# VHH binders against N-glycosylase/DNA lyase OGG1 (OGG1): the designs that were tried, part 17

Target 1, 365 residues: N-glycosylase/DNA lyase OGG1 (OGG1), of Arabidopsis thaliana (Mouse-ear cress) (q9fny7)
Amino acid sequence: MKRPRPTSQPSISSTVKPPLSPPVTPILKQKLHRTGTPKWFPLKLTHTELTLPLTFPTGQTFRWKKTGAIQYSGTIGPHLVSLRQRPGDDAVSYCVHCSTSPKSAELALLDFLNAEISLAELWSDFSKKDPRFGELARHLRGARVLRQDPLECLIQFLCSSNNNIARITKMVDFVSSLGLHLGDIDGFEFHQFPSLDRLSRVSEEEFRKAGFGYRAKYITGTVNALQAKPGGGNEWLLSLRKVELQEAVAALCTLPGVGPKVAACIALFSLDQHSAIPVDTHVWQIATNYLLPDLAGAKLTPKLHGRVAEAFVSKYGEYAGWAQTLLFIAELPAQKTLLQSFSQPINKLDESAEVNETSCDTLKP
Key: E = the ipSAE of ESMFold2; O = the ipSAE of OpenDDE; V2 = 0.75 times the mean of E and O plus 0.25 times the DockQ between their complexes.

## First folded at step 6 (VHH; framework vhh_7ubx_2)

Design x2 (from w4 with K97R; at its last look DockQ between E and O 0.43; V2 from the best seeds 0.00; counts 0 for: pae E 3.8 > 2)
Fold by OpenDDE, look of step 6:
Structure x2 (fold): chain B 365 residues (1-365), chain A 122 residues (1-122)
Amino acid sequence: as target 1 above (365 residues)
Amino acid sequence: QVQLVESGGGLVQPGGSLRLSCAASGFTFSSYEMTWVRQAPGKGPEWIATIGTAGDTMRDDSTKGRFTISRDNAKNTLYLQMTSLKPEDTALYYCAREGYSDSSDYEPFDYRGPGTQVTVSS
């Protein structure tokens, strides 16, 4: 009598449906208000506190465009704004072309400009510490350090690594074009900088096709690294505003394509690290000429980058990055030409206009 | 030793064409991005075009449609095909290597050639 083998009931593998990804809360399309006719408002920054040509086209940002003779336009988050500085006007004026609100745009602009930091005070201090700085500062007033969005700044400086300004601009324009269009000014298209999520959707191959070359892998690698950060990549970057410079630089240098100079740029221009010193060839020359003459003829190395940075901080203090920025600007070709024009000795007009006293021969009566 | 040697420059009439060559030696040419730059008298260096290791190209808009950068990795040679040349194209043309370091924090070009003179004149 063969005992019937018990039919093993098939264990219904309850395929736990993976939890439906929470509905991506529709990013409430923030109703962007486009202003028709631009209204200009005074910015409470004097010419001594802000000079547009000494701030925007100086390698801090590549997203601001010259949209007039003394006008620059750019985006700050969702805000499209223009700044202008008329000859004879002591104050910079701004207009809002697109924003969530005019007040929000103004606040974002003031934040972006580090408007709470007085250049007059800094320049006074730096001039006491360095007479050479004092001389340059007389001619280069209003060179301000920007407070950029850290992601925007990071991506810009990844593009800037071992690159020329024209190519950098094209790369940054490509990246910018991936974001929301905010408006057109003087033939330039302006976009909100793309989100980290939007950037993550661009392949390395697409960046290569766009002409990024070897930098394509750094962009995609960095974006991936940021997405992998606990709490989010943007939050991680913003957290670096609250740490010491060395920690911020070390953290940034873990990202693909970020070396000490790029990290220092990001730290200075976006992370409130005012003592950060980006050491490029120009800054190296300044350092070897004026701060560290013993390094004359040496090649810049990561170790020497640190020494140069320390020398600047030792000389100028907590805001040494601001001092460095002015000194760097002074070395730019456009500024060198201007400065050379001031150093020409006023040829003493030879006062040898011999007043030929034509003797009025008094005709005797 | 890294060497870059430009050739193919000369005198050409407006509307003419030239092909510049840059012979590279002393390094793995295929592993580097290469760039053409020019410098006219009294002007700063002007970027013309860059070619990546994958053959991707980026060009300045001022010469777009007239100048074409290319490379032959088998010959270790960079090329610049120039067409519809104008007097304003008169310059010393340089071939430059873009420095490839894991720490991409240095100058755009770690090496450049002595240049080849291009003169566009009637």
Scores: ipSAE 0.528, ipTM 0.816, lowest interface PAE 1.0, mean pLDDT 88
Fold by ESMFold2, look of step 6:
Structure x2 (fold): chain B 365 residues (1-365), chain A 122 residues (1-122)
Amino acid sequence: as target 1 above (365 residues)
Amino acid sequence: QVQLVESGGGLVQPGGSLRLSCAASGFTFSSYEMTWVRQAPGKGPEWIATIGTAGDTMRDDSTKGRFTISRDNAKNTLYLQMTSLKPEDTALYYCAREGYSDSSDYEPFDYRGPGTQVTVSS
């Protein structure tokens, strides 16, 4: 394994403080309100703009949980929210379980979902550029790219290197537990993601005891590097939203444990770098099958990472990362099964689980 | 050349125990994190446990501590000790090689064994 050279940093990080998004409000400065019985409101996104199973359990975030047959729950800063999509309803509904205010929670949710970006417009454009995309998109609609807090995204993807989703999720659950508890839903505990300062109080030994392996050193090293950033580590991360992608990637690769793929994930999922392409073995297979067939059968090398990313951007344009994300989702086992058997809707499987649970509680003589 | 071969599966009564083994060859076993996964018929793969190069472990909570992962680097062997087995544990169990001790962002190959069947019934 080769870590990117530590001397590669974008010039903007040393000379100009870029405009920053407001940080997640620290809990100590604001009151949190917890509701006794949640009220559900429509979110102004249709199924073609947001489909929960194609957005949350797909590897871009590990902090959202399936909390019911049609429900997902997670936190956005100090806000604990649930989303659901009832059969027959086109729009997704949300409720706020904990927040600084209901309006702040709604605004944070829409920002987190990138709600101002029209998926319908992107899908139409991608389909004209690639008819194969159009065929997949007819079956896999509403797969959004999230706009996550940069620190939260960075730590999640440090956990992800050479790792499986189930283990990553358990590691991220441990990190989440370091933050303020916001509530429990369906047996899951939900926490505000810990601050950089809180993370700095956890030793490498503590992370290793929690089962992080070699990633423990990368997390503590990255936290230390961020704390040393002039103007603050959160502000430094936010500033990368305003630089060119290559500069953002170079800056991120100065952090311990961050190579090109992890940097591209952070850029795509938290830094508004919509052309970033996280290249892994699945993306390599997609690229060699559809974009670079002359490389079919070749091994993916660090040199070829750039070729793959260029091919996606050349094909799909400034939102190539969104196109690549759908193509990646289509290759996941659950989605491949769905595509092959879309005559058997997921709702039938959920109904079977419900009735089987009821029938199995009673012993028969 | 990389090879992972599981053994130790079979038919067992509810409440019984089994010890699964995974023999590794063709790579420096001690330099890689290793994982046990199971797959029941008609279901997707289910992560059980991972063990790091220093012996640190993480286990899925759904087995409620009944399964313990371990490794013997001198013998290039990964183990899964299973106790208090239930019919719900019936599945194909396989081992997988995951991260190198100085990992990169990508892994050009996914390496897993063919698996060993565990069947829990009376």
Scores: ipSAE 0.337, ipTM 0.713, lowest interface PAE 3.8, mean pLDDT 82
ESMFold2 (binder alone), look of step 6: mean pLDDT 76; pTM 0.738

Design x3 (from w4 with Y106W; at its last look DockQ between E and O 0.32; V2 from the best seeds 0.00; counts 0 for: pae E 4.1 > 2, unsure alone 62.3 < 65)
Fold by OpenDDE, look of step 6:
Structure x3 (fold): chain B 365 residues (1-365), chain A 122 residues (1-122)
Amino acid sequence: as target 1 above (365 residues)
Amino acid sequence: QVQLVESGGGLVQPGGSLRLSCAASGFTFSSYEMTWVRQAPGKGPEWIATIGTAGDTMRDDSTKGRFTISRDNAKNTLYLQMTSLKPEDTALYYCAKEGYSDSSDWEPFDYRGPGTQVTVSS
């Protein structure tokens, strides 16, 4: 009597459908208001607090364009703005071309400019600490350190590594073009900087085809690393505003393509790390000439990068990065030419205009 | 020591062609991006083109379609093929290695050759 084998009931593997990814809440198309005729408003920054040519084309940012003789235009988040400084005007003026609101644009602009930080106070302090700085500061007023979005700043400086300004600009323009178009000014297209998600959709090959070279892998690698951050990559970057400089730099240096100099740039120009010292060849020369003469003829190493940074902080204090920025600007070719023109001794006009006293011979009657 | 030696410059008529060469030594040529720049009298340095280690290129739009950068890693040589030359192309042409400073200009020229003169004149 063969016992019937119990028919094993097929275990209905309840394929737990993976939870439907929450509907990507449609990014509410923030109704961008494009202003027709640009209205100019005074910015409460004097020429001593902001000089546009000493701020924007100085290697801090590559996204601001010269859109006039004394005008620079750029984007801050969703805001497209222009700044102008008329000859003889003591005040910088701004206009909003595209924004979510004019007030939001103004606040974003003031934040971006670090407007709460007084250059007059800083320059006074630095000049007391360094007479050389004081001399330069008389001629280079209004060189301001920007407070950029950390992601924008990071990507810009990944592009800037061992590169020239024209190529950097072209790379940054490519990246910017991936974002939302905000408007056109003086033949330039302006975009909101692309989101981390948008950047993640660009392959290394696409960046390489765009001419990024070895930087393509750093951009994609960094974007991937940021996306992997708990709580989000943007949030992670913003969190670095609240930590000590060494921690911020160390954290940044974990990202592909970010070395000490690039990290210091990002820290100074986006993470409120005012003592960060980006040591490039110019800053190295400044350091070896004026701060650390014992290092003259040495090669810059990561260890020496730290020593140079420490020397700047020791001399200038908490805002040493701002001092460094002015000193760096002073070494730029355009500024060197200007400064040399001031150092020429006013040739004493030889007052030897011999007043030939033509003796009026008094004709005797 | 890094050495870059440009050659192939000269006098050429408008519409003519030149091929510049840059012989590289003192470093692993294949491991670095290479760049052509030029400087006209009284002007600052102007970027022409860069070639990456994978042969990818980026070029300034002013010379786009006329100038082509290339490299021969086996010969440690960088090339600039110039066509349809114009008088405004008259300049000293430099080869530069990756690693020069992140300044607003082409400073410092620590990794450039002495240059080769290109003169475009009728």
Scores: ipSAE 0.803, ipTM 0.915, lowest interface PAE 0.6, mean pLDDT 88
Fold by ESMFold2, look of step 6:
Structure x3 (fold): chain B 365 residues (1-365), chain A 122 residues (1-122)
Amino acid sequence: as target 1 above (365 residues)
Amino acid sequence: QVQLVESGGGLVQPGGSLRLSCAASGFTFSSYEMTWVRQAPGKGPEWIATIGTAGDTMRDDSTKGRFTISRDNAKNTLYLQMTSLKPEDTALYYCAKEGYSDSSDWEPFDYRGPGTQVTVSS
């Protein structure tokens, strides 16, 4: 399951249990407006800055669903939104199905997409540093790194360790169901991600019965550790956006179930740590093919994790995590097929071509 | 050498039952989570179920409880009990070894077997 893009299987049946308790924040203080006939508006992000299939089904989030042939839907805080890009259109469009206000939803969406960061500028810089990147980037445009809520990102990637994409998605769907239901699109249920307090009311036994395996103890342990943080666990996580990467990773690794790879995922996808490199089997193979050929055929060890991360940062600089994300996407089966059709040399890895995991999980960034 | 060999597939009528087996060798079977996946012609791989090292399971909702994953660590064997089979269950079924279960981080590789064919037809 190296292909992280969701396989669409509409389901009206769910084994997800009802929420155990209401959210910490009373619903009466957050008025939600549901749109009966949602209107579509253009984003100020063209195709070269955002391409949906290169951004959402790539393993950085498991809470966005393909809800149509050209449409993806997901939640950002209390906002339920859909994105689409019609064939032939250069611009991405969005609509808001549920929100506290239309203005807040648009601002949250642009923040979530890291819209202030120009891919054109990053690609120019990376291509100067590595002509191979330039060749890949010519064919794969709009692979953005998302800016997710830190708690949401943390819990998703606790589910990802030693796990396949389909199971991770089902585990994340269970966790999502603990939050406030915001709506249904294309047979998928969408929920606001549960609060830390809501998560604290789910026992290890409940997670194990839901099929989380050993990850149940890590989720409950991490939730308890966050609850104990002075000033609050959400605030503690958010504060890591303002510290140096090594400090952020070290802090995250104090949490149960968070090792260097999971910490790098959280740092890259939620903490503005643009140089973070989540090292897994796929990133290892990319690194030995492109950056560290003297290590080709060697076994990935904990010490070599750091060397791989250093190699990416030395090559691509402060946004190395964004460069790594494109290189990872180029190795996905769908993109490999497209790249081979351009008659350019693309090195295939015998063992990695059909693996079923990703960089922050088994197969994807 | 890690090896996974599926067996027990075949032709069955709609509404029938079938039990698939996956014989594992070349690794410490009891230390790894194990997964069943299927692939029908013209479709991508579909996850069916995973069983953890402590026996906890998770399965895809689309089968509506008709498929049950189990394991016998003494025999290094993974099972899939299939009931109430439908024509849409026709596929190649294969088992897969997941990463190491006691690690918080990803293992460097995965393995799967060649699969066993299940055909549900009148």
Scores: ipSAE 0.314, ipTM 0.688, lowest interface PAE 4.1, mean pLDDT 82
ESMFold2 (binder alone), look of step 6: mean pLDDT 75; pTM 0.735

Design x4 (from w4 with R59Y T63V; at its last look DockQ between E and O 0.51; V2 from the best seeds 0.00; counts 0 for: pae E 3.4 > 2, unsure alone 64.3 < 65)
Fold by OpenDDE, look of step 6:
Structure x4 (fold): chain B 365 residues (1-365), chain A 122 residues (1-122)
Amino acid sequence: as target 1 above (365 residues)
Amino acid sequence: QVQLVESGGGLVQPGGSLRLSCAASGFTFSSYEMTWVRQAPGKGPEWIATIGTAGDTMYDDSVKGRFTISRDNAKNTLYLQMTSLKPEDTALYYCAKEGYSDSSDYEPFDYRGPGTQVTVSS
């Protein structure tokens, strides 16, 4: 009696349809309004509060271009703006070339400039604490610290690592070109900074081909690390505005290619960390000359970076990063030449005007 | 001690060619990006070209298409092939080592050589 073989019921392979990728919410094409003829508006910042040549070409940002004699243009999010200072005008003026709205552009510009922070007050305080600062401040008025987007700032300073300004600019221009084109000014193309998602689509090889060298791996690595952050990379970066400096720096230093100096730059220029001190070779020299003379002839180390930063904070207080920025600017070649011109003693014009007493020969009658 | 020694400079006519060399010693040459910088009389130093450790290159626009930076890691030597030389290329040319390899914390050009003079004159 042959036992009937049990008919193996076909296992209905429930093809779990992969969850439909959530509909990519159409990036609402924010209707960018391009303004035709640039209209200039006064910015409520005096020359003492903002000097464009002492703010933009000073290593804080590499995305702003000189588009006129005393005119700089750049992008803040979706906004393309220009700032200018006319000789004799006490006020900076701005125009909006492209934006979602003129008012939004103005607010973004004021935020970007840290416009609520008074340089006059800070410099008064710093000058009381350091007479040397006071002397420099007389000649270098309006050097402002920018409040940049943290992702933009991070990528710029990854590019700036052990690099010259011309090369940094090219790298940053390449990165910028990956974003949305906003307009052209004086032969320069301006783009909205690319999103983290857009950056993630660029391979290390593509960055290397673009001349990034060893920085290529840091950019791709950092982008990947940011994408892996719970809640998003941009949100994670913005959250560092709300933590203590040491925590912000420590968090940043977990990113590929970010060391203490780069972290301090990002903290100071994008994360509201006003006491952050980026210690480069110039700042090291300032520190060893004026703050920590016992370190003269030593080599900068991560430990000594911390000591230098502490010395600046001890001297200048909560906004020591702003003081450091002016001191750094004073060491730039262009500014050294200017400052040297002021230190030349006004040669006392020898008032040896020999009063030739022309003897009025009294004609005797 | 880090040493960089430039050679190959000289007098050349416009449209001519020169090949500069930089002999490097006192460090692991292959681990660093290397840069050529020039300084014309009365001007500041100008970045010309950089070569990465992977052989990737970047040039200033003033020399792009005319100059070629290269390296021989086995010889610890950096090269700059210059073609179509112009009077504006007249300068002292320096080889420069970037700071710490694979580090983001230091300034570029910790070391440079004494330079080699290039003069382009008819």
Scores: ipSAE 0.618, ipTM 0.853, lowest interface PAE 0.7, mean pLDDT 88
Fold by ESMFold2, look of step 6:
Structure x4 (fold): chain B 365 residues (1-365), chain A 122 residues (1-122)
Amino acid sequence: as target 1 above (365 residues)
Amino acid sequence: QVQLVESGGGLVQPGGSLRLSCAASGFTFSSYEMTWVRQAPGKGPEWIATIGTAGDTMYDDSVKGRFTISRDNAKNTLYLQMTSLKPEDTALYYCAKEGYSDSSDYEPFDYRGPGTQVTVSS
């Protein structure tokens, strides 16, 4: 299929001017504090705004773990947090296991959850635009789109190309282990995601020995390209939150291993680009069955990615990526089985995922 | 036309060994990552191992240390050596061609074989 992308990026300019100011004193770092006994606090999010099994094990992040029957745990920067949904409680609860401060952890958690965006309002709007969405929304509530750190999101989705969720998770676990260990919960180790500098000290050969395959070259090449960005690679990624989607995608696609789907994932899950549509095999089937039936039977190509994305935006508007996320979740095995029990006998909702004898994992089953 | 044909399954007792093969044709075998997946009755598909084009491997924890994935690019054949088999390994085993693309998004998981049955029982 497509040839590998070059991993090398131009380095910092060879022209260096003398510094005009003296060196500055290094900035002191804050200590991490571990809590001894878990203490649970309510979030201001009901089950209609956040449902953990419809948010975390759904392919937007690979760094959160199910740490109990009703509990998920993960890290946000230096903060190790658990979330819990008790069957009788309306509100989600959280616990901070490690942080720079409890208040900083709470603020980071709310930011990570996009808590200022009302899912109820979005679902209402989508349901008016598409009766099928309204039918799904009755059964699948609280499927939030997360707001991840851009570097963390980028590296996770470089692992995702032509890959299955189980293998992606093991690759992301390896990358996570390069960062600061924050604690263990339910037999899982949790780490702060490694810095760009820490990532730069892992060779392509080391990633290949860890089982990354051809993605090793993309990760090392992308890390090198980000380190060469004037003003810093993290800052460059963050700046893409402030540009239009097309510009953000074009910028991301300059990075080794980043094509339109990976760029759309990063844009949607970390760059506030709420209309981004990560087009994969499942989204393609949904699009050809319901939005673009004239393309049924055609193979997905880079050109058609744009056609599919435009169709979703035309249908659902500026938050089309959130609508697409629910439609994708509806195709996951657990949710698909449940939804089939509620569907009309002649309803063809699940045809895009009903490819018999293709039960092997695709990129996002 | 891409074809994948698995063989080597059968009935074995717990603790036994089997060697599965997957004959590949219709594509440049050496250019693609290859995967073994299994599916037990009434369960969803379960990824068990992948081997890359440079021979690098990754395993699910349930089989690591007991199963070995390998490939022979000259023979266009993928292998799975299984040892210390347990009743929970009973499943239909099939190989799958993973995609590869410099665009990172557009080589879907293309094909799987019809599978070979492995049954572990006394």
Scores: ipSAE 0.388, ipTM 0.751, lowest interface PAE 3.4, mean pLDDT 82
ESMFold2 (binder alone), look of step 6: mean pLDDT 78; pTM 0.769

